# Designs tried in a protein design chat: VH-VL binders against Uncharacterized protein ycf53 (ycf53). Part 9

Target 1, 237 residues: Uncharacterized protein ycf53 (ycf53), of Cyanidium caldarium (Red alga) (o19887)
Amino acid sequence: MNRIRFISLILNLDSCDSNIQEYSRLAYVHDLNKLMDENFVSLLLIILKLAKNSKRLQPTYHNVYLFNLLKSYALSEIDGYVLGHFSRGFVNTLMHYKNAQYETLESLLSANNFFEANKFTQQILLELAGEQSKQRNWMYFTDVHSINHQSVSDLNHLWELYSQGNFGFSIQKRIWISVNKNWKKFWKKIGWINSNSKWLKYPGEFMWAVNAPPGHLPLFNQLRGVYVLEFIFDYYL

## First folded at step 20 (VH-VL)

Design f2 (from b4 with heavy chain L102I)
Fold by OpenDDE, fold request of step 23:
Structure f2 (fold): chain C 237 residues (1-237), chain A 120 residues (1-120), chain B 107 residues (1-107)
Amino acid sequence: as target 1 above (237 residues)
Amino acid sequence: QVQLVQSGAEVKKPGASVKVSCETSGYTFTSYGISWVRQAPGHGLEWMGWISAYFGDTNYAQKLQGRVTMTTDTSTSTAYMELRSLRSDDTAVYYCARDEWISENDFDYWGQGTLVTVSS
Amino acid sequence: DIQMTQSPSSVSASVGDRVTITCRASQGISSWLAWFQHKPGKAPKLLIYSASSLQSGVPSRFSGSGSGTDFTLTISSLQPEDFATYYCQQYNRYPLTFGQGTRLEIK
């Protein structure tokens, strides 16, 4: 990765960079991190302002990543701008999410706190499923259809964006389909069972970082049945 | 009113097998798993393994690999633990406990325990 | 395997005393530690989970603290029914492992 490539990515704000290989995605991100310095931060802030003002700013993998990198410098000028224009979160602001819980989720995800984000996601789903699900802390298959379709889509979008396409229900679905909807193969591929086909111990044997296998998060309890997740895959995505 | 009720005490000879049952009630059996824990006289608690009631998938302590088999009967909401090739050091009180895959407060309910005595 | 070491192995105390039991893990287990009470002839009883969360129905005199490798169970004011053996358990990774136990006796 060189500076020219980095600038190109910044200038092409709506690009998904589909040419990046899946297995090299994290390395790519790592290289971008190395290019970040005060000069680039200043330039990035200017571009962000221009993009925002021209209404060209979109919630893409690159933009979310760069925005977080920008914030990580914690400069007064950046903080002031973020507070003034993205107080609800980068994606929440751009997408105009209505559920305030999504601000909390975005905050967790932006902090790479995937463990808490996972737990919070479960909580959100229970609430979306209805009061009964929330009270029993258990989502029945009969309740999952009560969840608003857009709500699931938004949840998925946040997970995808802040994981650079590594996590989310849509990623899980894609992987599930790729193994001909074989659940055992699916669980193995996303790392919920080990090479010996044994279920991992929650939470310590799971990976709570972006370097986890694709589709590793969010977790969904499969030992109560696969029907809820299957329904999410089939009807919400 | 979750309850786990285990089978009665057993006396076995070395080399024999024992099968302890754990009948559950008061909750959806297939939504949880069962862990087995034993305590030898004068010793502490030892985790033996666990089984998913829904799938029947198991994970055993390495020490017991090859000698232990955990099973479930969903029709009766009962878990079973079979220990083979019994030795004197297998003498212990064996407990079943409710367990779950994604949970932070497992072992919230236990059976009353089953004494298994292995003696010549 | 993760080894769990409790201290002390036994403790004598009187009713009303503050009792502290410690548990050390051989490696970091975050907050995934539970405390159990075990009385003779009875099933073990879950007291604390996630290092500091009180199990439902457990008296508030029981509390847990710690993270990483060092954990503590505290009984603020010992009651007659509290004399038992206490075990810590890590459930961060398989296999699940217990401490060797702490026997709490009447002084």
Scores: ipSAE 0.869, ipTM 0.951, lowest interface PAE 0.5, mean pLDDT 92
Fold by ESMFold2, fold request of step 23:
Structure f2 (fold): chain C 237 residues (1-237), chain A 120 residues (1-120), chain B 107 residues (1-107)
Amino acid sequence: as target 1 above (237 residues)
Amino acid sequence: QVQLVQSGAEVKKPGASVKVSCETSGYTFTSYGISWVRQAPGHGLEWMGWISAYFGDTNYAQKLQGRVTMTTDTSTSTAYMELRSLRSDDTAVYYCARDEWISENDFDYWGQGTLVTVSS
Amino acid sequence: DIQMTQSPSSVSASVGDRVTITCRASQGISSWLAWFQHKPGKAPKLLIYSASSLQSGVPSRFSGSGSGTDFTLTISSLQPEDFATYYCQQYNRYPLTFGQGTRLEIK
């Protein structure tokens, strides 16, 4: 893979190329890091600026990773551009999210702080479900009807993008369908129960990193019933 | 407000069984679990296991596997712990404590304790 | 299983003193440790969770610190009502395990 190919990936121009469909997350990271030097970093920043101004740029897990990589170089031009144009976060800025809570969530996900990101996601969902759910610190089935569709979609999008497609309600739904909607098989496949069908101990037996099983995060407490998560899967995704 | 009230003290012979009850009030019983913890005289606290009130799923300490059964009755908001084949070293105060699967501060409310004495 | 070792076994101190109690895990438990207070004739009471977070209703003279394998409970200014046995408890993984206890005696 050459530098032109990565430029087309950033610009979302390679959706028809079958070779890119077979890139793993690790291969993408490895190939990109091999191409980095000061001139390529500068070029990528220029292309990012132009793509943002043209409204062509949509967030993907590839360009989210690239943006975080550029930030890690901590160059004054990069820091200045990020502060001036992406202070709300990369995805928040490009998608024009209005809810300030999603800025905090994106910051946590961007820092790979999945434990706090998960806890904050639970708090966002409770707030969206209403004051009674927030006071109880959990949600009855009927409370889920008050949650805005776009809010769930936005939460899911952030989780997908910052986990390179490994986490999010949409991944969980796909796995749930793949086991014919059998909840116990689902919980086992995403790693919420072990091979003996025993529930894992929160928080220590869960994995708070991208190498967790697909669909492992975000958590949703199943020991109050499955109906809220089922409703999210059926009606919000 | 949240309250866990246990059954009274019991005296048992070796080989018998005991069933301790833990009646709860002031919260939605099926939304939490119950852990059981015991303390033998002169010893520290020992976790015995827990039960989910919603599904009835359990996780028992391995040393007690096969001798302990935990159950719930949702109609009375009551958890039960039965210990069979009693030995003298099962003499202890038995506590129930409220538990939650996705929580950092479990065991926030406890029952008053039930003394079980195993003697001939 | 994760073994929890407390020290000292007993502490004698005066009202107003600063007291520390230590707890060591046999393997890393991150920050997933709680501290309980147990008074004669009472049920245990949760003081600290997640190594350093103070439970609601617990006086601010109690604090916790540590991560990994070594943890400390500190009482900054002892009060007469603090006479009790103190237990650490890990919840990193099942089975949940407690330390052997530290008895605090106030002169």
Scores: ipSAE 0.725, ipTM 0.882, lowest interface PAE 1.1, mean pLDDT 86
Fold by OpenDDE, fold request of step 23:
Structure f2 (fold): chain C 237 residues (1-237), chain A 120 residues (1-120), chain B 107 residues (1-107)
Amino acid sequence: as target 1 above (237 residues)
Amino acid sequence: QVQLVQSGAEVKKPGASVKVSCETSGYTFTSYGISWVRQAPGHGLEWMGWISAYFGDTNYAQKLQGRVTMTTDTSTSTAYMELRSLRSDDTAVYYCARDEWISENDFDYWGQGTLVTVSS
Amino acid sequence: DIQMTQSPSSVSASVGDRVTITCRASQGISSWLAWFQHKPGKAPKLLIYSASSLQSGVPSRFSGSGSGTDFTLTISSLQPEDFATYYCQQYNRYPLTFGQGTRLEIK
């Protein structure tokens, strides 16, 4: 991919192109990094600003990564712009999320702190499920239906965007369906059990990085979370 | 009140098998797992393995692979640990403990222990 | 496997003493460490989980600290009922492993 294509992605000129949407994370990251120089960074910032101002900037896998990459340069101009226009987070700002917890979650995800993001996600879900669930630190299946659908969708969106489509409930559901909704096959596919069908020990044997298998995160309690996930898969996505 | 009650002491000959039970109450059995831990005389605690109560999936210590079988009976909320081909060094007090797998507070409840003596 | 090494293997102390037991993991286990008290003829008792969280019902004189590879159990003022063997346990990875134990005896 050349520089023009990246600019096109920022402006969502190719948003309907399935080939662009399926552009692999590794390839995107590799190609983008190869093109990065001082001039291109400056250009990308200009394009980002224009896209934002024209309300054409959309939260996509690529734009989220690009945004974070730009931030990593720690240039005063970028920092100032981010502070002024995206202080609540890139996705939170664009999607107008109202729950302040989503800002925290986005912060964790943007920092690739998937372990804490996972824990915080569970906390959010418990709170959404109700005070009793929160006090128990455990959601009963009967409590799951109380969770707002938009909230689950937003959680999924954050996970997908910040993992370049590698994580999230929708990814998990897709994989789950691909194995005929067989939980053990699903667990094996997403790396929750090993090749010998043995459970992994939480948390040390799980992967808390973007290079984990698709659908690896967010992690739910396999003893209790099966019903929660099934419910989410069937009724929230 | 959470309670784990194990079966009584056993005396076995080398080569025999022993099956220890752990009856649980006071909590939802199928929402947890059970770990087994043993202590041989003069030695420390040794983890033997874990079983999910509902799924019956197990993870055994490598040294016991092939000789140990853990099972659960959800209808009675009871976990079982069978150890085969007993040797003298299997003489120990065997414990079951509640193990949630993901909880920060695992092993919060234990059985009272079962002495298994292996002697010729 | 993660090896857990306790120090000391045994310690003699008097009632009222401050007692410190250390546990070292062969590799990083974050805070996924528990401390157990074990008395003869009794089941092990969970004292501390997550390296520093006091189990419900456990006296406040017990405390845990540390992260990564080095951990400490402290009894601020030893009581008669505290004489026992103490074990650290990592539950970060399978197999779960215990330290060799620290026997706390009366001086």
Scores: ipSAE 0.875, ipTM 0.951, lowest interface PAE 0.5, mean pLDDT 92
Fold by ESMFold2, look of step 20:
Structure f2 (fold): chain C 237 residues (1-237), chain A 120 residues (1-120), chain B 107 residues (1-107)
Amino acid sequence: as target 1 above (237 residues)
Amino acid sequence: QVQLVQSGAEVKKPGASVKVSCETSGYTFTSYGISWVRQAPGHGLEWMGWISAYFGDTNYAQKLQGRVTMTTDTSTSTAYMELRSLRSDDTAVYYCARDEWISENDFDYWGQGTLVTVSS
Amino acid sequence: DIQMTQSPSSVSASVGDRVTITCRASQGISSWLAWFQHKPGKAPKLLIYSASSLQSGVPSRFSGSGSGTDFTLTISSLQPEDFATYYCQQYNRYPLTFGQGTRLEIK
């Protein structure tokens, strides 16, 4: 990878195929440090600001990953003004999410704090499901009908983007379909039950890192029935 | 409001079995699990296993595997624990406790305990 | 299996004293530890979960701290009703295991 390809990858949000994005992500990671000096980082941040203002920039897990890397790389060199253009979070800023809680969720995800991101996701879903679910502290199966489509889509988008495509309800749905909607096979494939078909102990036996099985997060309690997650898969995704 | 009420004390001989009941009220039974914990005289607490009320899935402590069976009856909101091939060291107070799979504060409600005495 | 070791095995203290009980796990358990109080003739009672979070309805004189392998339960200003045996319990993985207990005796 070279500087031109790096810029092209970040800016080609609407031209990237999902398979090409996966391949490109794997190919450039190992050479990234050769590209970064303070002049290139400064130029790249200016380009990102201009692309944001021109409405060309769309979040992908490629540019989400790269932006997070730039934040860690150039902290000593980043002008507070340039970084401040994304103070609500990279994805939140570009997508103009309405729910202020999604800023907190993005902050947790960008820090790879998947345990807290998972807990906060459950809090968001409870609040979206209505006052009864919030007071009860869990969602009864009929409460899912109160959650609007955009809220689930936005929440899933954040999970997908900050996990390099490994997590999110949409990934879980694809896996669920791939096992012919068999719940036991699904749970085993995403790592919620072990090889002996025993439920993992929350929170310690779950994996709170991006190297977990595909679809491992976010968690959704299956021991109250499968209806809510099934409804999310069938209706919202 | 949440309440777990266990069956009464029992005296058994070695080799017999015992079945302890745990009748629940004040919450949706199928939305939680039940763990069983025992305490032998002069000893600490020992987790025996767990059952999901919704699916009936179980996880038993290895020490008790093959001797214990946990079941539920959703129509009466009652959990049961059966311990077979009783030995004198099974003399203990047996507790049921409410358990939730995705939660950090499990064992928030307990039954009153059931003394099981195993003597010849 | 993760072994949980409590110290001391017993302690005698006066009303008003500050009491500290420790619990050590044989392996790292992050913060997945609970503390229970067990009084004679009563069921155990959850005091602390996630190492430091106070269960609702538990007096604020109880507090917990620690992570990894070393954990502490502290009772500030001991009260007569605090006479009990205290257990730590890990829930990092199955099987769930308890410490052997610490008997708190009020002088």
Scores: ipSAE 0.728, ipTM 0.883, lowest interface PAE 1.1, mean pLDDT 86

Design f2 (from b4 with heavy chain L102I)
Fold by ESMFold2, fold request of step 23:
Structure f2 (fold): chain C 237 residues (1-237), chain A 120 residues (1-120), chain B 107 residues (1-107)
Amino acid sequence: as target 1 above (237 residues)
Amino acid sequence: QVQLVQSGAEVKKPGASVKVSCETSGYTFTSYGISWVRQAPGHGLEWMGWISAYFGDTNYAQKLQGRVTMTTDTSTSTAYMELRSLRSDDTAVYYCARDEWISENDFDYWGQGTLVTVSS
Amino acid sequence: DIQMTQSPSSVSASVGDRVTITCRASQGISSWLAWFQHKPGKAPKLLIYSASSLQSGVPSRFSGSGSGTDFTLTISSLQPEDFATYYCQQYNRYPLTFGQGTRLEIK
C-alpha cells in the first residue's frame, strides 16, 4: 500500500467500500507500519485537522484505526498541537456528540478496553433512563422509554467503529432478525450462552476482544427479561 | 433492606430427600439469581449451583447432577433447593446467596444457613 | 474445574498484627477472585471482589491483591472482630470453587 492510497482511506474517498471494509486489519497494520516516518505522521495529522475543519471527514473503521496508530507515532510539538484539536476523541470531535460521557467511552474503546467500556455503557444507559434506574443500579423495563433515540444511536456508533463492525446494538439487531427474533438462537449466535444453552459466567467466560463472535458486546442482562433490549432494537435503532 | 431467610434445621435418614427454602425480601426477586452453597462439618464451602429467578434456568455442580433440583416461586419470592438420595456426607449447613448474571460482586447477601443432618 | 489452594491453613495472631493470607489457583483466573469472611454460626460475608475491590461497608484495613494465579488478602491491623475463617473463591468460570479456608485464631 502507498501513501496516496493512505490519504484516500483517511478522507473516505475510496469507492470500493466492500473491499475496504473487509481489508484484513493485520495486513492494514503491516502496510501502515512500513509507511510511517516522522514527517508522514505529521502530514497525516495535518490532513486530518484540515479535513475536520472542512466538515468533509466522517469516521470510518479505517480512519478510526489510523488515528489511533498516528497517536502512537506522534512525537513532535506540531503533532501534539494537532492532536489537541481532537482532545474530545476522534469520533466525538467529528460527530460533536452532546453527552460528555461519550468521551470517556471512546477513550476506553480506543484502548481496546472492552471490559471497562461494557461496564461504562451500562452506567450511561442507567443515567439516561432516569434517577430510579440509577438508584436501583438496573433498569426496570418501563424505564427504557425515558432514553432518547439519539443517545442510543451515538452509543452504538462508537461501539461499531471501535470494533471494526463486530459490536454494537445494530449488529445485534441484525443477528436477532436473521434468526427470526428467536432469543435463544440469538444468544447462542452472539455467544452469551454455550452449546448446552447454559449462560456464560461473567466476566471470565466472555470474550473482551474484537475476535469475539459478532454481536458479543455490549452485554445486556437478559436474566431480567428481554423487553428492554427488544425495545432498543425495535424503536431506538 | 435485602434479606434472605431460610427454613429451619432438618434431620433425615440416608436415602431420604430434603427441600430447603430461601425466602427473600427487600429487592425484586426476579431480577437476580440464587446460588446454593454448603459447608460440611470440618470442611470448607462448596458451591452447589444456581438458579435464575426470571427464567428458572439452572446450572448445577457436576458432582450433584441428578440429585439436586433448584426451583423458585415468584409469587412468594422464594427459592428452593431439593437434594435427593441423601448420604451421611451430605450433612452440612446449606446457604442460599444472591447473585446476578452480569456482576463482579456476587454473593453479596446470604441466608442464615440451614443445618441438614443425615444419620441413622 | 479450577482448584483453589489457600495458605496457611491457620494463623495464630494478636490484635494489632498484620496478617497475610494467600490463595493460588490451578489455572489463570485473571482478577476474578473474591474473599469471604466466615464466623461460626454466621453466614459468610463478602470482603473483596475482583481481587482488589473492597465491598461496600467493609473496613479499609482489609485489602486484596494479585492477578493470574496468586492472590493475597491482607488485614493491616487485626481487630477482635476479625477472628474468623477466610475463603477465596474464583468466579472465572463454572463451577464456582472455594479455597479450603484459612482459620485466623487469637494468640
Scores: ipSAE 0.739, ipTM 0.888, lowest interface PAE 1.0, mean pLDDT 87
Fold by OpenDDE, look of step 20:
Structure f2 (fold): chain C 237 residues (1-237), chain A 120 residues (1-120), chain B 107 residues (1-107)
Amino acid sequence: as target 1 above (237 residues)
Amino acid sequence: QVQLVQSGAEVKKPGASVKVSCETSGYTFTSYGISWVRQAPGHGLEWMGWISAYFGDTNYAQKLQGRVTMTTDTSTSTAYMELRSLRSDDTAVYYCARDEWISENDFDYWGQGTLVTVSS
Amino acid sequence: DIQMTQSPSSVSASVGDRVTITCRASQGISSWLAWFQHKPGKAPKLLIYSASSLQSGVPSRFSGSGSGTDFTLTISSLQPEDFATYYCQQYNRYPLTFGQGTRLEIK
């Protein structure tokens, strides 16, 4: 991929190709890093500004990654622009998420702090499930249906975007379906149990980086039953 | 109100088996796991293994593989630990403790312990 | 396996003293370390989890610190009921492992 292609992706000029490229996450990241220099960063900032102003900027895997990459340069111009236009987070700003907690979650995800993002995600879900779940620090199956669909969708979207399609409930569901909804196979494939079918020890045996297996995050306490996650898969996604 | 109550002391001969029970109350048994820990006289605490109450999946300490079996009875909210081919060095106080899969403060509740004495 | 090494193995102290016990892990365990108090004839009692979080109901004179491989349990002002054996435990990875223990005795 070349610089022109990236520009095209940012401007959403090649939607079909963009979708294909989003699935080549590692290759995409590698190529993007090779293309980055001071001049290109400046150009990308300009393009970002133009895209936002024209309302063509969309929260895609590429754009989210690119935005984070730009932000990592910590240039005054970038910082100023981010503070002025994306203070709530890139995705939160573009998608207009209503839950303020999603700003915190996005901050964690954008920092590749998947461990804290995971913890915070669980807290968010408990809160969304209601006071009883929050007090118990655990969601009963009967409480899960109280969570509104948009909240789960938004939550999932954040995880997908900031993992370039590697994490999130939708990814988990896809994998779950691919193994004919066999939980044992599902857990093994997403890396919650090892090759010997033993549950991993939280947290040290889990991978808290984007190179984890697809569907590895967010975690869900399946040892309390599979019904909650199943319900999420079936009715929220 | 969480309680773990273990079975009484056992005296066994070498080569015999012992099965210790841990009856739980005050919480949803199947929402947690159970770890077993033992302490031999003059020694420290030793983790023996873990079992998921919901699925019955286990993870045993390597040194005990083949000799230990952990089980649960969800109908009675009771965990069991069986140790076979007992040796004198298996003499210890055995503890059960509540241990969840995704948690940062496991072992928050313990049984009172069960003394198992192995002697000829 | 992760080996946990406590220091000292035993310590004599008086009521009111400040007591410090250290625990070293053979490899990094982040903050996933717990401290237990164990008295004869009683079950071990969780004091600290996540290296520095005080378990509910535990007196504030107990505190934990550290991360990575080096950890410390501190009793700011020793009370009569604090004489016991203390154990550190890593719960970062299986198998779970304990330190060899530190016996806190009356001077």
Scores: ipSAE 0.848, ipTM 0.938, lowest interface PAE 0.5, mean pLDDT 92

